VH-VL binders against ABC transporter G family member 3 (ABCG3). Designs and how they scored, part 5

Target 1, 243 residues: ABC transporter G family member 3 (ABCG3), of Arabidopsis thaliana (Mouse-ear cress) (q9zuu9r114to356)
Amino acid sequence: IAWKDLTVTMKGKRKYSDKVVKSSNGYAFPGTMTVIMGPAKSGKSTLLRALAGRLPPSAKMYGEVFVNGSKSHMPYGSYGFVERETQLIGSLTVREFLYYSALLQLPGFLFQKRSVVEDAIQAMSLSDYANKLIGGHCYMKGLRSGERRRVSIARELVMRPHILFIDEPLYHLDSVSALLMMVTLKKLASMGCTLVFTIYQSSTEVFGLFDRICLLSNGNTLFFGETLACLQHFSNAGFPCPI

## First folded at step 1 (VH-VL)

Design n1 (framework fv_nisevokitug)
Fold by ESMFold2-Fast, scan of step 1:
Structure n1 (fold): chain C 243 residues (1-243), chain A 124 residues (1-124), chain B 108 residues (1-108)
Amino acid sequence: as target 1 above (243 residues)
Amino acid sequence: QVQLVQSGAEVKKPGSSVKVSCKASGGTFSSYAISWVRQAPGQGLEWMGGIIPIFGTANYAQKFQGRVTITADESTSTAYMELSSLRSEDTAVYYCARDLFYDFWSGYYSFDYWGQGTLVTVSS
Amino acid sequence: SYELTQPPSVSVAPGQTARITCGANNIGSKSVHWYQQKAGQAPVLVVSDDSDRPSGIPERISGSNSGNTATLTISRVEAGDEADYYCQVWDSSSDHYVFGTGTKVTVL
């Protein structure tokens, strides 16, 4: 996926359009992890939604987005989007939840639904949790935040998307859970998925796992390029690297 | 070692345009934003606009929108500020400054290195 | 427009402490930077991000920022501290850098 001069405006409270993303340029390669990083209100979620074609009706987008993937015979299998907060069904087990998601979303004549569900479970390192209740109710113990996040991503993997957009995969995760999540996503990318996701902050170890970085501040792109180039960019500038 | 070196003083007629240059050295030019700040005689500091050279993205203060154009040439590590339709009240010292707009982690939005300033006098 | 108000002038005796205020609604939620400008010279960043001191700036110069007031404090004032001082913030709502009105510090 590639984008040129991408500008996104949102209708503000004062009945005017605010430029939330300003002339963004970038690309993500197949089988790689591209991260959009920046502080709160930097426009990273808006850029992610613009690339995924999921802007709200009040938004206007200018510029070009190029998606050159192989066309799937199933329209909704070409790319997926994972929200920062996903509603899960606590009364179902992980396997049941993913299976029902497959039943609702996949045409029966094209896929082995059971196989797709098992593939998603393995891809997201959920095998040990497959028969556990998702939970989250006051009367039902459930998965912890790390497992819940992986289940929300697995739900989209059932569609076998070529490009997966994830809004803050590390949201509300502790350091150990965040590292496991990143290792899991790195493995997923190595299997051919193009990952594009947003992150507010990361540890040095996690930062090193990214292939490409798009750094945003107040809608402006401060840097776009490979992770090593980003480290060199800030070092050459004479300021501390973000990590 | 970061140095910002500006072009020399200029005297202009009302209605004309002036283009001031700012050459960066001692750091990587493309790693920072460059802002322009002016100061009229006996007055305070006033931000005019800035540019992120690696993307050519420029932002302008509302007061100068339509009159100011800020550009950058990465091959010469030089930023430019052109102000058109000059008036006598545009007489000021014009500074370029390295803009820490890049430090999104700490929230820095400050100017750590400044050029020596360029006096632009607008008189008939 | 978001405006930063400073006292026009502050007079202080050598060896005493000068305090320069920068006032604005909820300025404590913003990063405040301070510049020193001596006559005929370009401004010099003396405090960044509320309280960080850039390399080469003496420890006598410090900053704080809370509520509606940011303060630049110059302790053990020397004649060389006589200058104009400006506070500055970035206003994300308007995409503008805002400078304070400036304070002339006189050491008498």
Scores: ipSAE 0.000, ipTM 0.399, lowest interface PAE 18.5, mean pLDDT 78

Design n11 (framework fv_nisevokitug)
Fold by ESMFold2-Fast, scan of step 1:
Structure n11 (fold): chain C 243 residues (1-243), chain A 123 residues (1-123), chain B 108 residues (1-108)
Amino acid sequence: as target 1 above (243 residues)
Amino acid sequence: QVQLVQSGAEVKKPGSSVKVSCKASGGTFSSYAISWVRQAPGQGLEWMGGIIPILGIANYAQKFQGRVTITADESTSTAYMELSSLRSEDTAVYYCARGGYYDSSGYSPFDYWGQGTLVTVSS
Amino acid sequence: SYELTQPPSVSVAPGQTARITCGANNIGSKSVHWYQQKAGQAPVLVVSDDSDRPSGIPERISGSNSGNTATLTISRVEAGDEADYYCQVWDSSSDHYVFGTGTKVTVL
């Protein structure tokens, strides 16, 4: 996926809309993890939604998005999008929830849908939790935040998307759970998935796992490039790591 | 409010180097790139290069490649521009300005400017 | 070698409208910024991202950008509008900011 001079405006003054994302340029490759990082109000979520074709009706987008060299309108099923906060059905097991999602969204025989569900469970390292109730209600045992987040991502994987957009995969996770999530996503990317996601802040260890970074502040791109090049530059120059 | 304050005027001999400072106050220094722009007497504005303090990455205009070095010290919120092998043609007012630069985007304007530093190169 | 071409000068009578053009191939696809510079002073941003007006800049000053031409429009011109005006873009091909050649606005 690539984008050029992508600008997103929201409701504002009559003739002067508030530009939330300002002339962004970038790209993400199959098999890599590209992160959009920045403080609150930097435009991270808005840029992510613009790339995925999921902007609200009140927003206007200018510029171009390309997939495989052609303009893309992000048709349903070609790309997955995981919201920052996802509602899960606590009375279902992980496998049941994913199977239910597959039944509603995919054509084909039940056998094929079961296969897709099992693939998603394995890809997100959920095998040990597959028969456990999702839970999350009073008096109901359930998954912890890390497992719940992996289930929400697995739900999108049953559609076998080429590109997966994730809004804040580390949201509400402790440091250990965040690292485990990043390791899981890195493994998923190595299997051929193109991952693009947002992060508010990260540890130095987690930052080192990204392939590319788009650093945003107040809608402006401060940097876009290889994360390893940035880390090597920090090591050579002695500058503090971005968080 | 954001304010950029530059070091004072300098008179240098041909062949020497000059280092101009730009101290930022108000706002977050690390969140924005700092660019350097010069203006020779009676001439237009010319971009020299810029730096992203948080990443320590600098980018230079081709004309100045090899002669200019832009650095930043986050602890003092100060950016520096050093120009070497000075010639009489380098006589100009040098400005620092806040704005983005490296990644090909081109949407970050220079919203705050320093007062300018006159560098005179004469024998 | 992307170059922004501006007219060297524009003369305008008080109360009339001054238009300053900034020409380049496909400049309408780029974000154009405009700066006002009065003699002996640092430049001041007067229009950002084609048409956005920074806080403190009067509504008489506006911008547009389409095709091969960006335009800065100063309506109801006042003596205080006398200055040099520069357009600016980021050139993706060279990874460089590019300034226009500058336009001297004279209010006669």
Scores: ipSAE 0.000, ipTM 0.410, lowest interface PAE 15.8, mean pLDDT 78

Design n12 (framework fv_nisevokitug)
Fold by ESMFold2-Fast, scan of step 1:
Structure n12 (fold): chain C 243 residues (1-243), chain A 122 residues (1-122), chain B 108 residues (1-108)
Amino acid sequence: as target 1 above (243 residues)
Amino acid sequence: QVQLVQSGAEVKKPGSSVKVSCKASGGTFSDYAISWVRQAPGQGLEWMGGIIPIFGTANYAQKFQGRVTITADESTSTAYMELSSLRSEDTAVYYCARVGEWELLHDYFDYWGQGTLVTVSS
Amino acid sequence: SYELTQPPSVSVAPGQTARITCGANNIGSKSVHWYQQKAGQAPVLVVSDDSDRPSGIPERISGSNSGNTATLTISRVEAGDEADYYCQVWDSSSDHYVFGTGTKVTVL
């Protein structure tokens, strides 16, 4: 996927719409991890939603998005999208929740749906949790935040998307859980999935796992390119690369 | 069944470097994070850093940043810790330890190597 | 900086109960793990996630964690329990594994 001169406006307090994303240019290659990084209100979530065709009705998008060299119509559901906070059903096991999701979203025979559910469980390293209750209710022991986050991603993998957009996969995760999540996502990318996700900040360890970075500040792109090039770019300009 | 086996004791001069190995057996090496923890004579345990072998991604304690390098070789299921610019204060037993099974997102050391004594003396 | 405070030593008679504390601000919100280290040997995990007992660890060894104190309890103490004991947590704010100061348990 690629995008050119992508601008997103939202209705502001005044007569003029606020530009949340300003003339963004970028691309993500098949089987790689491209991260959109920036502080709060940098426009990273809005850019992610624009690429996935999930902007709210109050938003206007200008510019072009290309998939496989052709302009995309941005049809809802053509890509996987994982929200920052996902609603899970605590009374179901991980496997039951994913089967339920497959039943609602996929056409075809039950045995085919079983195959995609088992593939999603394996891809997100959920085998040891497959028969455990998701939980999260008062007095019900369940999955930890890191495991819940992997279940949220596995839910979207049931649709077998070639491109997966994830809004802050590390949100509310401790550093060890965050690093383990990134290892899982790196394995997922290596299996052919194109990953595009947002991150507020990253540790040095997590930063090293990215293939490409789109660094945003106040809607403006400060840098887009390979992770190593980002370090060199800021070093050459006399600044440390924001990590 | 799971076992971590470390290289033998070493005696080094101040200013030199030492590289300790840790070979893992039993279980899938790439599914675990491996940390290095040292213990000076009569002292407590001190975490130095760790690595996730599948990507070679390492994290270091600030005290050792710039002097320690932790690497892993998945083909031989072996992790390494190299400490440079050795001082007499670096005399310690160095342990490798496995950080749970990453699929379970644990944050404890479930298996430990036998330890490697590194003595720094002139 | 987050630090785990343990008593330097605990003396206990055979057959009695030894209690080793690990103190830190709001430690009850973290998962506490415990290691036993006998003289000349590597540490061994004896309690994980506050109260879980790893396979092969005697049932007389147990853990608890609430508020500002985690506790390792060794019931019906035997001579073989004489060792140094360390508590440990992951501190997300510093991105570090933090070990306690250690407690030497002497069986008299």
Scores: ipSAE 0.000, ipTM 0.401, lowest interface PAE 18.3, mean pLDDT 78

Design n2 (framework fv_nisevokitug)
Fold by ESMFold2-Fast, scan of step 1:
Order: structure tokens, then sequence, then C-alpha cells
Structure n2 (fold): chain C 243 residues (1-243), chain A 123 residues (1-123), chain B 108 residues (1-108)
């Protein structure tokens, strides 16, 4: 996926005068992890939603998004989008939840749907949790934040998307859970998936796992390119790359 | 099939440092995380920290932060724990232990333990 | 800081049942592991993920975990069960593993 001169305006104090993303240019390739990084209100979530075609009705988008070399609307099932907060069914096990999601969303026979569910469980490192209740109620033992996020991503993987947009996969995760999540995502990307996700900030170890970075501040792109090039860019300007 | 073999006992003076090794054999070294746990004479188990060898990233318990360094060498399948500024209270048996299936994405139990290394700190 | 409290000791006669508790706020929402340590030896995993038994561990050893208490149960106790027992969880708030205070099981 690629985008050119992408600008997003939101309804503000003046009608459509609040530019949240300003003339963004970028691209993401199959088999790689591209991260949109920036502080609160930098426009990172808005850019992610614009690329996925999930902007609210109050937003207007200008510029172009290209998929597979054409200015196109992505067909259903060609991409997935994972929200920062996802609705899960706590009374179901992980496997049951994914299987019912597949039954509702996929055409085909029962054995095919079971196969894609097992593939999603393996891809997200959920084998040890597959038969555990999702939970989440105050009286029901449930999965932790890291496992819940992996279940949310696995739900989208059931559709076998070529592009996955994830809004803050590390949100509310401790450092070890965040690292385990990044290992899982890197493995998923290595299988040919194009990953595009947002992140507030990261450790040096986690940062080193990214292939490309789009660094945003107040809607403006401070940098777009390979992770190592980001370090060189800011070093040459006399400052370290903002983590 | 997986075994963890630790270096031999050490006697150290206060203020010095000690480096204990833990060599893994069998299994897939990169699929596991390695933790270090100590036990003072007559006391309980205390987690010191752990490392994920494939990333070279280590996490430390707050009590030991600043004094402990955990490293790993994937080419020799060996993890190391170095504790500096030794005190008599650091006299303990130090264990390495493997967290089974790092790729599962959950905090698994310590299925394999080293035999332990006695470190004695005395003047 | 998150702490796991165990009774310091439990005495039991051969053939009877020993119960070792591990207490902490909302421990039922965590996966609890149990280790057996005999004198002069490294700990051995005896129960994982609340109630799962590793290969080679006898059926008479079982675990449960709900609310604020996890329990390790040893049925038909044998002399060879005399050991120190430790519970363990991962505490995501402090980003580290926490061991219980330990329980010495003495078989009469």
Amino acid sequence: as target 1 above (243 residues)
Amino acid sequence: QVQLVQSGAEVKKPGSSVKVSCKASGGTFSSYAISWVRQAPGQGLEWMGGIIPIFGTANYAQKFQGRVTITADESTSTAYMELSSLRSEDTAVYYCAREYDFWSGYYTPFDYWGQGTLVTVSS
Amino acid sequence: SYELTQPPSVSVAPGQTARITCGANNIGSKSVHWYQQKAGQAPVLVVSDDSDRPSGIPERISGSNSGNTATLTISRVEAGDEADYYCQVWDSSSDHYVFGTGTKVTVL
C-alpha cells in the first residue's frame, strides 16, 4: 500500500478547518512492519484509519491511496483493522470465539473454517490459550491484555487479509508482554502479511524490530523511511531520532 | 532432553563481582527465555531477572536493578548472570531456569532448572 | 508490590491429604505454577497453569485457583512428598515473577 498528499480534516471550531493529518506521503510493503509513531494528538490514529477507509463521517480526506499499484477501494477481506479496544465474548473460549467469527464471516465448508481458525491461533501464538475462557467480567477469570490483543488480531487473521492495520497493539501492555507481542507480529509479517500499526513510543529493543517508521508531530510528517535511516536523519540534524 | 548446566561454586570478597554461567543443551535455545532465581540459606526463592536470547533483551527485578546484568551468547547456548558490589547477604544458591515456549506468548512455568551455583561472600 | 502468602508449614500423616494455600488479591485471574524442592536439590515443577500436571507427576497431586486463593492438594501422601513447596505467578503490574513465601511439608 502507498499514499500521496494525504490530508485529513476534522469538523472543529470552524467547519472542516481542523487539519489533523497534513500532506502525508508513504508506503508499506508485504512482509514488513511499518509503524506510525508519535505523541498524543499527532494524528497517528487518524492516518491509520484514513489508510484503512475507516474515518468517521465528520472527517474529509484529500489525496490518494494506492493498493497493488492502482488507485483502488480495497475489497472486503483483503485487509483487517484492529481497534485499540475490541469487543470479545467472555463466555467463549478463544477457539470457540474465533470459530464462531469464522462461521459468521466466511463462505465455505465447516472443515475449511476450522483450518483457518487453527492457522490464526498458531500465527498469534495462542495455542496455550486456545481452550481457555476469554473472560473479562469481574467475576470471571479471563485473558490478560496481551492475550486479548492477540485474540483480537487472530479474529482479523481468520479473513486471511493481505494488509493488517492495528491501532496501538502495545497499548496498556507491560514491557515483557509488549516484547512478546512484537515477536509475534514480526513472525506474522515474515509470512507475507503487510503490517501497519500505530505506537506512542517504544524501547530501543522494540524499535529495532520495525522495518519503516512514519514519525508524526501535530499532523506533520517529521520523517518517513527505514528505521536505520531515521537514526541517521536525526543524528545529522544534531538530535537523536525520537524513540 | 533439555538440560541446563551451571558453572561451579564461587567464593568472593565483599565489594567484588561474580559471573555465573548456564549452558543449555538439547531443544531450541532461541525458543525459550532464561530466568535467574536465587535462594539464600534457609530462605525462599527470589526472582532476579530474565533474558530473551534471540533479542538480547533482559528484564530485572527492581531489588537487583543496577547490580545485576544478564546476558546470553546464542552461539554457545549459554546465559550469564553477573552480580556486582557483593555483600554477605548475597550468599545464596543461584539457579538458572528456562521458561518453556517463549513463542506461546504467555508467562509459562520454569520446566527446566540448572543444578544451582553456590556463591559465598565472606571476608 | 504483589505478594503471595503461604503457610510456613504443614504436617500430615502418610496416606492423608495435605493442602497448601497461596493467597493474594485476585490471584484467580492469574496462572499459578507450583514447585517442589527437596533438601539440597533444584526446584521441580509439579503443577502448571493452575491445575495442569507435567509429564511424570502423579495424579494424587492437583491444583486449583479461584478468587483470592490458589491451592495445591497432595492426596495419599508418601514420605517422598516431604519438601518445600512454592507457588509462582507473573505480575504484569511490576513486570516480574513472584514466588510465594514457601511451605515446608513434613510427613510424620
Scores: ipSAE 0.000, ipTM 0.402, lowest interface PAE 18.2, mean pLDDT 78

Design n8 (framework fv_nisevokitug)
Fold by ESMFold2-Fast, scan of step 1:
Order: structure tokens, then sequence, then C-alpha cells
Structure n8 (fold): chain C 243 residues (1-243), chain A 127 residues (1-127), chain B 108 residues (1-108)
């Protein structure tokens, strides 16, 4: 995936007068994790949604997005998008929930859908949790927040997307769960998936796992490139790299 | 429907500046880029630069960098091209044009072209 | 620098077919656009993206593009087709609009 001079405006005081993302340029490759980082209201979620083709009707997008050598016209199911907060069904086990997703979204026979579900469970390191109830109600003991986040990502993997967009994969995770999530995503990327996701802030340990970073502030790109190059860029300018 | 209306002819001295206007109508100003293309007498077409009005983002051909400034005023739906340090070789008809795009069959790039043109503004630079 | 070469002039009799070429290395990998400019008038887009005709452009005007040559074809030529014709591409390597040298079509 690549994008050039991508600008997104939202309804404001005048129709489409608010510029949320300004002339963004970038790319992401299979086997890598590309992160869009920035403070609240920096435009990172809007850029992510623009790349995924999930902008609201009130938004206008200008510039170019290319996927696999073609204009951004993704066939249904060719990419996945994971919202910052997702609804799960607490009365189902992980396997049942993913199987339910496969029944509704994939054509084919039951045995074909079973293999896709098992692949998703394996990819998100959920094998030990596959038969556990998702839970989430006060007397239904179930998965913790880290496991629930992996289930929400696994649901999108059932469609076997080549590109996976994730809005804040570390949202509401403690530092240990966040590190485990990043290790899991790094393994997923190594299997050929192109990962693009947003992060508000990261620890030094987590930052080191990213392949590329797009750093945003007030819609402007402060940096785009390899993680190590980001440190060099800001060092050469006489400023510390924002974490 | 879609119309681009330019300001009238100008006669300028060498070393001065000229500012040409291009008023857009038909709902084109906020959604498209506006480019400026000139044509010297008996010569071909030469792109100078363009602007996306609502974003204020302007791009210039290398030959004109430092001498040309392209601006836009959303409230009047008008784009402007100002060329400074005029020389006799700048005598030309200056066109504004609506800059639109299509994806290439190669799929890796967009192609850009001009679907509507202003009527042109003759700028004569005399010594 | 990428350059588009056109013949300086083409002469054609009324009712015959005029062919205007636009030559460049591997131009078939690019999308070519064509403009018609009559004396004293602004250019008018007559073909976009190799072969697409804008509304209002006659069916007798068509375009093609392959290899090192793009061609604008005007069949059953009329006196009103007498004009200068320019091909144009976008060159992403230089981030620039490239216009052909122009071809004057004379109908005699």
Amino acid sequence: as target 1 above (243 residues)
Amino acid sequence: QVQLVQSGAEVKKPGSSVKVSCKASGGTFSSYAISWVRQAPGQGLEWMGGIIPIFGTANYAQKFQGRVTITADESTSTAYMELSSLRSEDTAVYYCARDTYEYEVSGTEYTYYFDYWGQGTLVTVSS
Amino acid sequence: SYELTQPPSVSVAPGQTARITCGANNIGSKSVHWYQQKAGQAPVLVVSDDSDRPSGIPERISGSNSGNTATLTISRVEAGDEADYYCQVWDSSSDHYVFGTGTKVTVL
C-alpha cells in the first residue's frame, strides 16, 4: 500500500473546511508493521480510515492511494479493519465466535470455514483460549482485555486479508499485555500480512518493534520512514524523537 | 456549467510583475486543482504550476520556481498566478485549467490532465 | 527529461483520415491525453486516458497508445478539424506535465 499527497477534510464551520490530514505521503509493505503515531486529534485515526476506505460520508479525500499496483479499489474481504473498541459475544467460546463470523461472511462448506477459523486462532496465539468463554459480564468469568483484543483481531483474520488496519491495538492494555500484543502482531506480519495501525504513545520497548513510523501532529506529517531513521532525523535536527 | 473566466490582457515593463486571475464556477473550485499553462507566440504549451485551492498547496515547474506564485481565494472562487521579474520572453497567453486525474492502467500511478480551460490572458512584456 | 515528439504538420483532404503521432520511449505504459487548439482559442480536451472521448466530441475522433507511439485518429475530416493538436502525459519521475511539440493539421 502507498499513498501520495493524501489530504482529508471534515465538515467544520464551513462544509469540508476543516483539514484533518494534510498532504500525507507514505507506504507499507508485506511482512512489516507500519505505525501512525501522534497525540489525540493529530489525524492518525482519520489517515488510517482514509487508507482503508472507511471515511464517514461527511469526509472528503484528495490525493492518491495505491494497493498492489492499482488504485485504492479493494475487493470485499481483501483487507481487514479493527475498531478501537469492538463488541464480542460473551456467551460464546473464542472458537464459536470466530466460527459464527465465518458462517456469516464466507461462502463455502462447513469444513472449509473450520480451517479458516483454526488458522486465525493460531495466528493470534489464541490456541490456549480457543475453548474458553469470552465472558465480560459480572458473573461470567472469561477473557482478560489482552485476550479479548486478540479475538477482535482474529475475527478480521477469518476473511484472510492481505492488509490489516488496526485502530489503537494497545487501547486499554497494561504495559505487559501491550508488549505481548506487539509480539503477536510482529509474528502475524512475518506470515506475510501488511499491518498498518495507530498508536497514541508507546514505551521504548514497543517503539523498537516497529518497522516504519508516520508521525503526525495537527494533521501534518513530522516524519515518515524507518524507525531507526526517525531517531536519526530528530537527532540531526537537534531535537529528541517524540515517543 | 463548468466555467473558468480569466482577467483581461496586460501590458507590462521588463522587471515588473503581473497577476492574472481565474474565476471558477459550476462547483469546481473546492474539489479540483487549478493549473496555469502558458503559450508564447507560435510556440507550444508549457505548464507553470498549480494549486489545490481549499488546501493552499501549490506546486511549481522547476523553470519558474522563485518567480511564480500561485494563490487561491475560496471566498471568491478565484485562483491567481503572479509572475515577477518579467522579461520579453515571458510574452505569452496564460491559461488557467481545471486539473483532474484518472488512475493509469499500470495501477501504480495517477495520470493528470486538463478537462476545462479558461479563455486565456495575453501578457505582453515590452521594453 | 521525457519528451513527446509530434510531426510539425499533417495535411489531409476533406473526408479522408488524419493520423497524428506522439512518440516517446515506452509511451504505451503511460496514459496519453490530446488537446485541440483552433486559432485564437483555448485548447479543448478531445481524448483523455488514451482513448476516452469527453461528451460532445465526435465519434470520428479516436485515440490509441502502444509501444513507443500514441496516435490521434480523425476520420472523415472536416474543415472545422483544422487546428493544432497537442499530446500530453504526466511524468511521475520528474513530477511534471509533458506536452508534445504540437502538430498543425491543415485541411485542403
Scores: ipSAE 0.000, ipTM 0.394, lowest interface PAE 20.1, mean pLDDT 79

Design n9 (framework fv_nisevokitug)
Fold by ESMFold2-Fast, scan of step 1:
Structure n9 (fold): chain C 243 residues (1-243), chain A 127 residues (1-127), chain B 108 residues (1-108)
Amino acid sequence: as target 1 above (243 residues)
Amino acid sequence: QVQLVQSGAEVKKPGSSVKVSCKASGGTFSSYAISWVRQAPGQGLEWMGGIIPIFGTANYAQKFQGRVTITADESTSTAYMELSSLRSEDTAVYYCARGSEELFYEEYLSGLYFDYWGQGTLVTVSS
Amino acid sequence: SYELTQPPSVSVAPGQTARITCGANNIGSKSVHWYQQKAGQAPVLVVSDDSDRPSGIPERISGSNSGNTATLTISRVEAGDEADYYCQVWDSSSDHYVFGTGTKVTVL
């Protein structure tokens, strides 16, 4: 996926629109983790949603998005999108929830659907939790936030997307759970998935796992490129790379 | 169909606190702003504050800053408004109301209207 | 502090037109929304974004907004239009929602 001069405007006042993302240029490759990073209100979630075709009705997008060398938006089935918050069914086990998702969304025979569910469970390191109730409000024992987040990502993996967009995969996670999530996503990328996701903030350990970074501030791209190049870019300008 | 259901009426003593709940159903909870608006008997509507559950950030009207706390529990799709140091002047109907747009980033909040309202919770502060 | 001023009351005969104003400096640059509140009930949105009418709201109800005044117009008034009406905007300088002072519409 690649994008050129991507600008997103939102209705801010009656007769005028606010530019939330300003002339963004970038790309993401198969097998890599590309991270959109920036402070609150930098436009990172808006850019992510623009790339995935998930902008609200009040938003307008200008510029171009390229998939596999052609000027086109993502075709259905070639991408997945994971919301910052995902509604899960607490009365189902992890395996049941994912299988239910497969039954509703995928064509084909039952043995194929069971196979994709098991693949998703393995990919997200959920094997030890597969037969546990997801839980939530009234359940005594359920999944913790880190496991619930991995289940939400596994649900999208059932569709076997080539590109996976994740809005704040570390949302609601403690440091240990966040690191495990990032290691899991790094492994998923190494299996051929193109990952694009947003991060509000990261530790040095987590930052080192990224292949590429798009650094945003007030809608403007401060940097886009390889993680190591980001460190050199800001060092050459007399400032450390903001992570 | 989106519906906001609030907790029942409360009678409180001066100096105490009250916590009102607002349970949302029939749609996505986390990505819509929930505001709290009060109305004293025979008076107009007064915005107290609001929260966007997915961002965890709450904004408060200056008049209530320091006395009001607005929170949300995404697992139960419930928003809360707690008002402390109650006075007789706090006797009012308290409404929760949902913002008109699904919010996908922290920057978008201006220009929203309230498309769904709770039924209101009467809080009476008396000795 | 940004304040929206409305007349306290408007009296109108059935079949006539009621006009409710909402006044504030440069309100025409803001999106104005209007709510109807009947006794003992929660407010109901009747006009959004200056002039848009929500599904289920009669065509008799319309809005406009320019300069320092936004106006809610109720044509061919019916007894069921008797209610309190409030305008509302977002004030970006304080990061707050602001409601108008309210107007009681009485149909005689």
Scores: ipSAE 0.000, ipTM 0.444, lowest interface PAE 12.7, mean pLDDT 79

Design t10 (framework fv_tiragolumab)
Fold by ESMFold2-Fast, scan of step 1:
Structure t10 (fold): chain C 243 residues (1-243), chain A 126 residues (1-126), chain B 113 residues (1-113)
Amino acid sequence: as target 1 above (243 residues)
Amino acid sequence: EVQLQQSGPGLVKPSQTLSLTCAISGDSVSSNSAAWNWIRQSPSRGLEWLGKTYYRSKWYNDYAVSVKGRITINPDTSKNQFSLQLNSVTPEDTAVFYCARDEGIAVAGTDYFDYWGQGTLVTVSS
Amino acid sequence: DIVMTQSPDSLAVSLGERATINCKSSQSVLYSSNNKNYLAWYQQKPGQPPNLLIYWASTRESGVPDRFSGSGSGTDFTLTISSLQAEDVAVYYCQQYYSFPFTFGPGTKVEIK
């Protein structure tokens, strides 16, 4: 995937429309992790949604998005999108939730649907939780935020997407859960999945796992390039690289 | 490096149970990143996948329809091995039997076999 | 079941020449959602188990010489040995892992002329 001069405008409460993302340029290579980083209201979620074709009807997009050398014409199910907050069904076990998601979304054979569910459970390090209730119901001991986040990503993996967009995979995760999540996503990328996701900030350990970074502030791109180049860029300028 | 070492008898009489064992080194039989398969090869039918066992929160088995109902594939975590039992054998079951690993990695459906045992010729005759 | 066929049944190729083996599946093994072909190639020498050469139709297994390459998509696949060496004398099998049960081709025997 690649984008050029991508600008997104949203209707403001004022009479005039506001530019939320301003002339963004970038790309993500197959099998790599490209991270869009920035503080709240930097436009990172809006850029992610624009790339995935999931902007609200009130938004207008200018510029170009290319997938595999063609303007954004991906077949149904060829990409996945994981919301920052995903509604899960607390009365189902992890395995049941993923299995029913596969039944509803995949045209494949029963063996393939079962294999895809077990594969998604394993890929997201959910094996110890597969038979536990998702929960969140009053008085029921459910999954913790880290497990919940991995379940929401696993749901999209049952469609075996070529590109996976994730809005804040580390949202509400402690440092240990965040490292597990990033190591898990790094392994997923190595299996050929192209990952593009947003992060508010990360530790040095987590930052080192990214292949490419797009750093945003107030809709503007401060930096786009390889993780190592970002560290060198800010070091040469005499400032620490924002993590 | 992962290695698979097979053991079991090479001659079985008709109607008896064929029993083979595959010992694993370099990986765990309960690894969430592996599945453990039995495949046979005969001149008449070529390579034929028989079934697999794998651990994903609990143990699962998948069996080919051609042998379903008379086949059992079981792991043994204490010995780091898995076995094949094929009941009510006939001369048509004569084949070289291989154990094999697939990576069992969740996203891609990685059911290609990257490590194989040495093979065991099993002859079913009176 | 997905039926796999291979052609030719056998071929004789001179040392250093190109060998081409074809594999056909009775239905597509391309999964459009991930754009991957669920097809593998194996090499089997007498007295040995099959050895994985190629997976995902075109990805070479670690340690496999670069003279081996896989190509094709959907139902038609090719294994190419760009410059045949003496050690390449073997039977080659394709395998689909798109659908259960997993099925193999009948094999193509490669010999030196």
Scores: ipSAE 0.000, ipTM 0.434, lowest interface PAE 14.0, mean pLDDT 80

